# Designs tried in a protein design chat: VHH binders against BTB/POZ domain-containing protein 2 (btb2). Part 14

Target 1, 284 residues: BTB/POZ domain-containing protein 2 (btb2), of Schizosaccharomyces pombe (o74778)
Amino acid sequence: MSMNSSTEISQEPSIMKPVSSISSFVFNAGFLQGTFSDTTLIIKGETYHLHALFLGRSPVLLQKLIENNPKGDVHYTIEVETEDPYVTKESCLFVLSTLYCDSPRIPAEVNVCSVLAVSDLLGLDTLAFEASSLIEKSIRPETMESVIRFLDPNFEGLERLKMGMYPRFTSGLFNKAIQVMYNTLVSNWNTEYARLLCNLPFEVIKDLLESDKLTVGASSMARYKLANEIVKMRASFRKQNHIEGKGDESVVLAFDEGSRGIQLVHIAPGAESRRKIWKATSVR
Key: E = the ipSAE of ESMFold2; O = the ipSAE of ESMFold2 at other seeds; V2 = 0.75 times the mean of E and O plus 0.25 times the DockQ between their complexes.

## First folded at step 4 (VHH)

Design t08 (from a06 with S52T T58I; framework vhh_7n9e_1; at its last look DockQ between E and O 0.43; V2 from the best seeds 0.00; counts 0 for: pae E 6.2 > 2)
Fold by ESMFold2 at other seeds, look of step 5:
Structure t08 (fold): chain B 284 residues (1-284), chain A 124 residues (1-124)
Amino acid sequence: as target 1 above (284 residues)
Amino acid sequence: DVQLVESGGGLVQAGGSLRLSCAASGFTFSSYGMYWGRQAPGKGREWVSGITYSGSNIAYASSVKGRFTISRDNAKNTLYLQMNNLKPEDTALYYCARDQGIAVAGTPEYFQHWGQGTQVTVSS
């Protein structure tokens, strides 16, 4: 029987209120040294000597402990397979260490994107959400390209960007990144954002540059000039990197309600030749 | 000091709805992500849903996706959970929690900040 709050004792003894010494022992002797480890955990070819009691705080690892030791043997061997490049030894060590702590915090020194990846892999939804919250707070011009790459590492396009690789935790990050870009594009388009803008899908570039949320100078032509510079930069990037099959892009003025807006136009490969079947002067 | 106070729990029939509220004080609410957890009788704590500081990113546990909606009102320092199509397995003590932010060694926020909870009971 543990200490009850009212009737199990005749006195009010001082309860022990340990703060750090037991936690320090568990972390150092248990996690770091593997003292009395009962589990061999393998993640992405790396081996960890850990304790089933603490690993069971992960629903993913708990299920694997049950599946891989149905007889209740004294030693567990479990494996988690993944090809995710964001699952790294350093981030696995950090995330696994959180199973040995009561209220873990993500330190500034760790790769938060990798923490999210490992946390999602291990079913640690609270830690994964906290990682996604930190990523969102950290979105700025200097980090923008790395965040977008994290959302779409294989350049699959807009639908991947909207969801990210861990949709339960990353589905809002792209929209937040776009909101930051509205306020920072003009000052960063040819510097911090140059490579990013070259790699974003056309649909994203179009929506970004046509949006009322983007403010570009005082001149009605300033937006047109910026859009043309970005389109030219994207075309140069495709040429320099021998990227073909993406067609051409251009910017036109939109004359609808007397104001001068812009419209970015994408011409799919071969589409212009179909439109010019009856004319040969502009196709060679 | 950080204080989170949940309300809106109660007894409801299966298929019914409830809206939980979490009133926050003692910190800058708009700077933190918030989430709901629950604890069924005799069970450990389970994460239910989270919403980032701006509201731009929202996550749900698979067991509640499509039935529960998290939201926040930063002007009122209040977190909400709209629970629809409730099932008996949703019976639990529901609590709100603040994210822990970026870790700085030795900060007084090593402990998870959560409220006392509000009971939700779903009868069949």
Scores: ipSAE 0.367, ipTM 0.754, lowest interface PAE 4.1, mean pLDDT 82
Fold by ESMFold2, look of step 5:
Structure t08 (fold): chain B 284 residues (1-284), chain A 124 residues (1-124)
Amino acid sequence: as target 1 above (284 residues)
Amino acid sequence: DVQLVESGGGLVQAGGSLRLSCAASGFTFSSYGMYWGRQAPGKGREWVSGITYSGSNIAYASSVKGRFTISRDNAKNTLYLQMNNLKPEDTALYYCARDQGIAVAGTPEYFQHWGQGTQVTVSS
């Protein structure tokens, strides 16, 4: 039949549709659309329709695929349970997408801390290490509080800070953060670092302010004044937030170290109670 | 322009030691994280160890932890891998690679800036 003789001839295509590359097809049809998915993956209550072949690139997910389908069912159903607040839907989507492509590109504003958390959860050690490297490069006054929070989200103290929540990948980040603070504390203590300094353990504050790696003016009086301002800020923070039982902090001059000659001291809560009783008695 | 040259491979008895070096040029070495990877005959590429730009964070594959030590000398633009208590399964072509920064790795293709490699063969 000729064109324009019937509607059936006019409906036939004259060209073939473009064919995407294998890499583009796998990512778009596979990951984004779930075409031919054979696996229901559940992470933290979110459901993902994905492919066992690609999920098997995660040693954690591979083990679950093997354990949860011993009879070779048509469809896999696997679950990863976690209460980690850094494991989010957005971070899971990104990390899972890396299983579907080579040389994946990430957005500049990706939450790298969450990428580290999901990568560790799924046993993706190379990706977790890359995330830790990016976090280390990003440590600056504006990001310092978020990095420290990531290392110790439950305020457990110095030993947690040293290791972080993912020790294989985070154990050096605290030391790097402290190195950055030596160069940026004087300019940022009452602005970008204000809340951070109030929440850091006393041990950290003491070591930071007493260190010869920190330069504060030409005399011990400049360092003494700064230390007193920070101690006062911490005390105000505790009172404002009704934090009790932490005791008192003070700064004294210590002439052992010349221009760096200060010492931060902490008075235990029991001593506070005895001091309060004494003053109440004497005011009678 | 980016160039990575590995050296220090060879034949060694099981239980022996080797130290690999990776000489870097064509980029600011001290600004990049660095990795060692390996590829055994007939097998895929495997990440072995990584070290961040400052050297403050180090990670190892579980198969080599406790036996291998990664280090870097930023003044000499050189990456090192000290390999102790070598086993026959460590036999592979070992190569160094520069991190991609923003690019997310999880495949062999994330080593897009890697050297030619140095052969390590561990005899029984």
Scores: ipSAE 0.157, ipTM 0.628, lowest interface PAE 6.2, mean pLDDT 81
Fold by ESMFold2-Fast, scan of step 4:
Structure t08 (fold): chain B 284 residues (1-284), chain A 124 residues (1-124)
Amino acid sequence: as target 1 above (284 residues)
Amino acid sequence: DVQLVESGGGLVQAGGSLRLSCAASGFTFSSYGMYWGRQAPGKGREWVSGITYSGSNIAYASSVKGRFTISRDNAKNTLYLQMNNLKPEDTALYYCARDQGIAVAGTPEYFQHWGQGTQVTVSS
């Protein structure tokens, strides 16, 4: 028997390659205008009228399309459940629009953290990585507080900060933030840094201020003064915001010859009352 | 012109290892995140692993987590992918790519910079 099914892999494409005019049509008529929509997508109660063909580029949405309409009926209805506050209407619109585009850029006007959240939700690994890369590039003194809040919005502590809320894409961002703090804390001290330092876990402040990577000057006294100022600020912040602390924070001088001269410690809550009584008695 | 040249692919038996390299030129390598993607016959392109410009943040697809290790050498303008415990399902053409960089007003899309790829075939 003669086989007529020869693979034409050695020939240049026998079909026409897509041109920019087709991409423009798909975006404008398909995404923006909803022409010939065959899918109703619901994310956090917001409804989108879109196309199964383009939504299928998301592995998460493709699975939902298959599960909710395995026979490929005329109209699809699918829902994505999430309680993630970073999944916003604006970020959903942007991320869904990328399914109708070639090589999209994340625009400066959209919240990159929210783009990462939606990309992770929809299984768009390339876009999620690109968002995480942009977040790392944005880390500077002025944006530090926002980045830290993104990594640990519920104040769970150091382990959450190290992982972030989307561990596959965020687990290295905290390390970069700390590197920036080592390099800029002394020279870029301002209100934003002050607020940030008040909100960081004690373990982070301890590691930061005791680190030889933090350049605050050659003397133990320079480091002690900085650490004492930060600890005092943190104590004032806790009192102003009625935060019940895990004991009082303090800085002591380290007596070891080779040390950087300071140690941050937790003091039992009862120690505060004893110190106040002592000071009152010493004056009298 | 941006140039990305992959190497290190080949035929390997299941459970084996390969190390892929990507030589980059025509741009400031240390300013861009880099990633590896792959495409098996009859399937779309799949993201495999990415590393940010500084190397501080690294991400892996769930299918390769724990088996593959991405790294970069900014002094040599080179991206690497160490692949261990290879499976037949890892058979694909592997591409390196440069991330999109920071958006500039008036440029909502950019040409994605991918290399030509290097073939990895894992036999059972």
Scores: ipSAE 0.745, ipTM 0.898, lowest interface PAE 1.1, mean pLDDT 82
ESMFold2 (binder alone), look of step 5: mean pLDDT 80; pTM 0.814

Design u01 (from a06, 15 letters changed; framework vhh_3k1k_2)
Fold by ESMFold2-Fast, scan of step 4:
Structure u01 (fold): chain B 284 residues (1-284), chain A 124 residues (1-124)
Amino acid sequence: as target 1 above (284 residues)
Amino acid sequence: QVQLVESGGALVQPGGSLRLSCAASGFTFSSYGMRWYRQAPGKEREWVAGISYSGSNTSYEDSVKGRFTISRDDARNTVYLQMNSLKPEDTAVYYCARDQGIAVAGTPEYFQHWGQGTQVTVSS
């Protein structure tokens, strides 16, 4: 049971505005031209004139905006401190520009490792995972050194390689990299991989060359010859560049099934001279 | 284009100190090890010091070990050579170079990119 209500309802016509992409306007006028900039962002000494509204899409920048202007003043000044060498002006410009876009994509011309570094710095997880996926798909002999240096810039060894420097995003990249290296080492050790192999820690080289996953002929002699050539290359590199080693590296034949017939060993400093004496004494 | 610009060379008395700088551009500085070389008049260019791309590993020629310290500032794309207890024998033009690796059978060689260097003179 309801009372009769007579109310005239007026339908207002829709208001039409000129059709222009809001995303195009925001990118062109906002990002490229800096129109109505309200924020000064400083990253690694480089200054960017941007907008709090769009920077707030980064959880890291949002937190800094709140912390540095709790009263909501009309202009913000925020700084992101980093010593990360992968954070470059070019990659900062690209990553910051993505905050002014609905569906950013990483173009081929941008350094994808640097995009991951800046995305991590600014808390842009989706972009960081996209960058990591692109790095994984790019792993080939020609890119291997760059990927390994990105994962382990300090050549700390296998544990670092497995995590990378940005573990939330780089974890798992080494698994793909090492599979490519297992399949391509024989054809690339003295070309695309030469410099990388000279710089990797002995532990990593030992793990790589003793692995049953390494695609090298079934013969222990084929593996021995490859390992011996790599060890000689590493020794020549250290001598020519006067890099201090923790002892001489050598390859021996081993009949342990798990090592596929070889072992890489460290020879204590000075023991190599005695080995040369033994070798000379054995000459007929 | 790879550019290396050395600076900081001067005339100093024996026992003095200098810090040399090398400003790098045209490549991802943080991805490369860096090295210092020197060349005295009438002598071949001699390796002096090296630093890995991460800064974790440093190496020195025996004659400078304990007196010279190599360091890097990746934020400024700069490698440094701190030179203490300078001797007349340290007189040379000092050059920095990007770590290019070495030539081995079938391995591509890279020519070192050399700047004009910076002159260090140790004299009374």
Scores: ipSAE 0.000, ipTM 0.104, lowest interface PAE 16.8, mean pLDDT 78

Design u02 (from a06, 13 letters changed; framework vhh_3k1k_2)
Fold by ESMFold2-Fast, scan of step 4:
Structure u02 (fold): chain B 284 residues (1-284), chain A 124 residues (1-124)
Amino acid sequence: as target 1 above (284 residues)
Amino acid sequence: QVQLVESGGALVQPGGSLRLSCAASGFTFSSYGMYWYRQAPGKEREWVAGISYSGSNTAYEDSVKGRFTISRDDARNTVYLQMNSLKPEDTAVYYCARDQGIAVAGTPEYFQHWGQGTQVTVSS
């Protein structure tokens, strides 16, 4: 049977739907002042005095409220444990405050990455998706380093970069970042953009420079020249920052097997240690 | 608004020890990797040590490996550099830097926020 049957649709009551005045009261008296607080919420050792009614909008907090008050006591105490460094006191305050609002917006002064972390922690998918969307829209050459670090803060490498810290919301962000780099390399190559490429793992550089999505000129020679310049800049960066390996990365023009005359650009690894440019413990 | 304040620099004899501190404010300290750099007179600023945001990964320049230890205290928003077996070659102004999404130490331009530095002199 239909999961969306008419028997699942309740009658819609004729109730006034005020926005600003009720929202202002609930936010100011309830959230900011803690008036008639019935719940003590502890996140990462920080205490918040809030209301079960509004916290119940989080599926994670609702479950904890039910677990910690099966007998219907008038006061709740619930705890959320996390080791996620992006879950901060400031981000918790903001995300919890959205539970007291009808239409929350993530303001420019709030750390959007931290909002995503707390939203994921509390099961607030809509807010987490909005945060992820804002991160995606902020991806440009100047923000690339911050985005890449957010996706792989533990130096795990390419696979982590592709998934990110919160895979339900961050998967695909790295592909978007690489697409921005494709566009940048075609239209606006300069030393600032070259700097970004020096910090990427070898596997990422190989995938980027060998990709058919990188449309530099009409020939493999244009791609070869660009790749060779980037590899030389990466070698200079490794020397300057005392990152060593047993050989240098190199760029080779190759021919497709059985297709004489078709030239491919291939980025060859110098040594396994070159893939560890991203890892702090690999610095020599 | 991002502020980094280094302290602990002093004059010390060869073979001595010092602990440098860097107090951070204006950002979520626990979300960023932290680095120590140094600059000797007439030389470029060079990387010394780094610690990841989680504290799980640390890295050191070859000349200081086994002698220096980087650590962090997220409850106090502070990163430390414990320097042992100091040599005259370690004489420099030491700078604290915040990571901008780079896991491995880069050029000074890769870090947006620097402290004012603390002078370490190893002589006599």
Scores: ipSAE 0.000, ipTM 0.106, lowest interface PAE 17.7, mean pLDDT 72

Design u03 (from a06, 18 letters changed; framework vhh_8k46_1)
Fold by ESMFold2-Fast, scan of step 4:
Parts: sequence; C-alpha cells; structure tokens
Structure u03 (fold): chain B 284 residues (1-284), chain A 124 residues (1-124)
Amino acid sequence: as target 1 above (284 residues)
Amino acid sequence: AVQLQASGGGFVQPGGSLRLSCAASGFTFSSYGMGWFRQAPGKEREFVSAISYSGSNTYYADSVKGRFTISRDNSKNTVYLQMNSLRAEDTATYYCARDQGIAVAGTPEYFQHWGQGTQVTVSS
C-alpha cells in the first residue's frame, strides 16, 4: 500500500478520513501551540506570539499590521499602548483567543468588564456588545458599586463618561445602573449602596434624589427624609476621611415649579440660594 | 505599595484543619474584595474563595464548598481562610489577592496577586 501523503488525497471523497474541524485545528495548533507564529504583538508591555492572518480579524490590529508590514522579512512586530487597568494579560489572552475560533463565548470565570475593555481596544464590536450585555444583566444592588467603579473608578462623574474609555458603552451602562438605583435605593441606601452613595459626586446624588423616577412614598416628606439621611451619611463620610467639600450639603423643601418638593444644595459661607426655599430646621 | 502577607500554612494529615491569614497594607482594606487562590506543582493557578468588601457575599470553588470558609476583619486589615476536612488534593501554595474588577452572577471576582504565598501540604 501507498504511504504517500499528497494534496491529491483531498480530491477523492472515498479516501477522505474524518478529522478535526478546521476551526479546532486553528485554535489548538495556532493559538494554544503557537505553531508557525509570524507576529509579535505587544500590549501594555506583555508579549504575545500570534498570526497576522487571524489578528487581521481585528480592524485595529489589521491597520497596525498594514502600517508595520516588514519588507524582506516574514515577521511582524506591532504594539498597542493603553493605560487602562482593565486591560490585563488574562483578558488579552481570552480576547485574542476568540480571533482563532468561529463562535466565541465569554466563560463565567473571566472578568466581563476586562473583556469589554480589551474588545473595545481591539475594535471587536460583536464581543464588546456581548460583554456589555452581560454587564447590564448583572446590575443589581450587590454588584452596583463594582459596575460604577469600572465605568468611573475615581467617581469623577460624567466627565469620565464623556471623555473616557469605551465611549460607545459607558453611558448606556451608567444609565442602566441609575435606573436600577431608582427602584432599589429606598431598600439599600444604608447597606449595599452606602459606600457608593458616599463616593458619588454631589450632582449625581442631587439628580438621583430629585428625580421623579425615584421610587419613594407619594409625599415630599418621605423624599425629604430619605435625602436627609443620605446627606447626613455623606457628611459623616467626608468628616471621617478629611474630604474638603464645596460647602455643606443640605436638603430643603422647595415650592417652585421646577422642583419635586425637595432640593439638594451646597451651602457655602456667604452663598445664597438662587430660588426661594423653605429650609426645615432641627426641633432643638 | 500594595502588600499582602499570607501565613498559617504547614503540614497536616488528611482530615485535618488549617487557618490561613492574609495581612494587608498599602491600601484602604475595607474598600476592596479579597480572595484566595492556590497553585499545586505542575498545575495552573486556580480560584479557591472570595469575599466582598463588606463581608456580606462569599464565593467558593466547587472543590472546596462546605469544607472551606472565607472571612475578614476590616478593623485588622486581615482576610482568613478556614480549611476543614483537608484532602491530599488541597496540597498547594495558597495566595491571597485584592480585587479590581466586578462580580458577575456565577463569576468569581477579578484579582491581582502579591507576595510569596503560604505552602499547605496534606499528606500522611
């Protein structure tokens, strides 16, 4: 019998043996084993030995391969710079591995925020949307602070959301988080949300507590009591952590048409409110 | 600089117990979730357990559920792992880590590792 292994064999169906799919071969031999690597990819100082053909599935990496195409040599060297702490070696390995398969799924053990960060960095829209969808579905009181911290790690408010990382996803995720807070704040303000509420910017707290979407009792007094407790908690937190404020935070009853019965204000030395307000006083 | 010092490892016979401690410094301990990971000779690092910043939520790998208990003391900047009913397959170097990501339902928290860890050997 013939021991000849020739391309001619693939032309005759009757001699074709069942073998692993092309996708399985590409993933196992290409990604896992690094067979015939032709590209050195450097992300955030970490080096990956990969293949131009598969990296070309990323529009960002494809552009870098075209710009840095070597003449006379077969090997590519390309680099992606980022200051994003969510771009990690583990998330890069996972996201890069998806370029070597047809139907990637985000496994439960991988950090989904890190997958969104790397997918956005590499222009992998489908994977980024999948990661964003998973984050959105995970938003609940016990995960709220972690999600907000991912979107805005320094609690700088909308400044980061407008100018920051993942601009296609960040504002949508933040809006979904705030929507969940509207329905769950009353039950969680002094437990799951306590630290988050102490760290959020005053303007975010103001918008949240003055919103007609916030589920509280029908009376303005119920809203006032909740807001006053949160403002007191924030004041204690600032005192304990030596945080300088823009003046004292306060809640007042408001009787102008633009209010929902209360207003949150900064009362600075010598400053006056621009609207007529009746301020509730202590009983002592 | 973030520093995490694990201790409490040692030699123990199957069915025995050990309590690991991790002393944290260089960051606001009460603001971060903490976790334990282990690495046995010839194997990859694996997740063991995690605890939220408040201590309200705990997570365990299936291999240790019912046997290990994670806890923390925010006043002492320390996280603990109580290991009961130890088995030969629990033999590994144990590392404590600080989180920097999110918890997703059914998913362990993202962590970074620091320090040398503590060796646990379960053998007769």
Scores: ipSAE 0.000, ipTM 0.146, lowest interface PAE 14.2, mean pLDDT 76

Design u04 (from a06, 19 letters changed; framework vhh_6qgx_2)
Fold by ESMFold2-Fast, scan of step 4:
Structure u04 (fold): chain B 284 residues (1-284), chain A 124 residues (1-124)
Amino acid sequence: as target 1 above (284 residues)
Amino acid sequence: QVQLVESGGGLVQAGGSLRLSCAASGFTFSSYGMAWFRRAPGKEREFVAAISYSGSNTFYTDSVKGRFTISRDHAKNTVSLQMNSLRPEDTAVYYCARDQGIAVAGTPEYFQHWGQGTRVTVSA
């Protein structure tokens, strides 16, 4: 009956049943040993001897297989070029091995940021989303700098996050990181976060320190003191490392008269603050 | 609290080999890059080798390139330095250090946590 099929009751095979697990054979003989390999894959100059059938599970690799050997060559040779430093031999081996497995899991010993990088490069959406979820859950003071550096390696600022290597994941991970920083900054600013805070762009520091979400003491003075210490730390770091700024960053406690006495902590860039010239008030 | 404990130092003849080990505890080892620095008698601390958090990238100062190999073991929370073809100028106290993620190779001030050191003496 063409209208009545059940996926719960397996069709009896008409050909001799296998004596070993297909998944075990495919992984051990195929991936680990390279038995009957028909494809040479080159990623960043590293060579992998694999199988077109399993690589075809990646939409990116499938397209390259079709483009480079359209008329039935005996052996495929395909190349993936990338300048992404998170695409490493270790993570390529892991991600490629998932193509030879059912329901793969990301082990603790593999760098999850590099798994996201390779998965995104190869169009493996399910694995990429799983890696992104694991990164998000791992965000805490001890991992914060590594996560931020992964998303924005040169600390180029918010525009980099829009155009980053993994745009589908970048904003979500950055937002989670900033959320964690809101809750943990007071206890970690001069320890786990010290170097990160010194390297973050002014715009990120300004948004972080001015945010109503930042958990600091009940008074505006507590926020002012924290912001002032961080700005001093940033200035000291720049001086110590011979990094020329366009003037010192400053912290201003502003009083909003329009809001009937609401006090605001304001972070101003030194060059853009255009502080008044006191000599201009001299009497003729 | 972060702890780094070095071992494997000793006295060796020029041309010999030593393997240094650093046992790390008190932090998530797989999230941080690790480095080896050394301080020769009468000199400041200098960079020797570094390894990224994943183990995929390694960095060496020119004077040890091709002679020293840095490696890490995530299961044992250990970073190792294999030193081959040792020279008298390699004589120093060797220190293990944990980076903060944005370290510039060869810049000791970007490393916050240090071990007590292990002494290596290479005789002519």
Scores: ipSAE 0.000, ipTM 0.097, lowest interface PAE 19.9, mean pLDDT 75

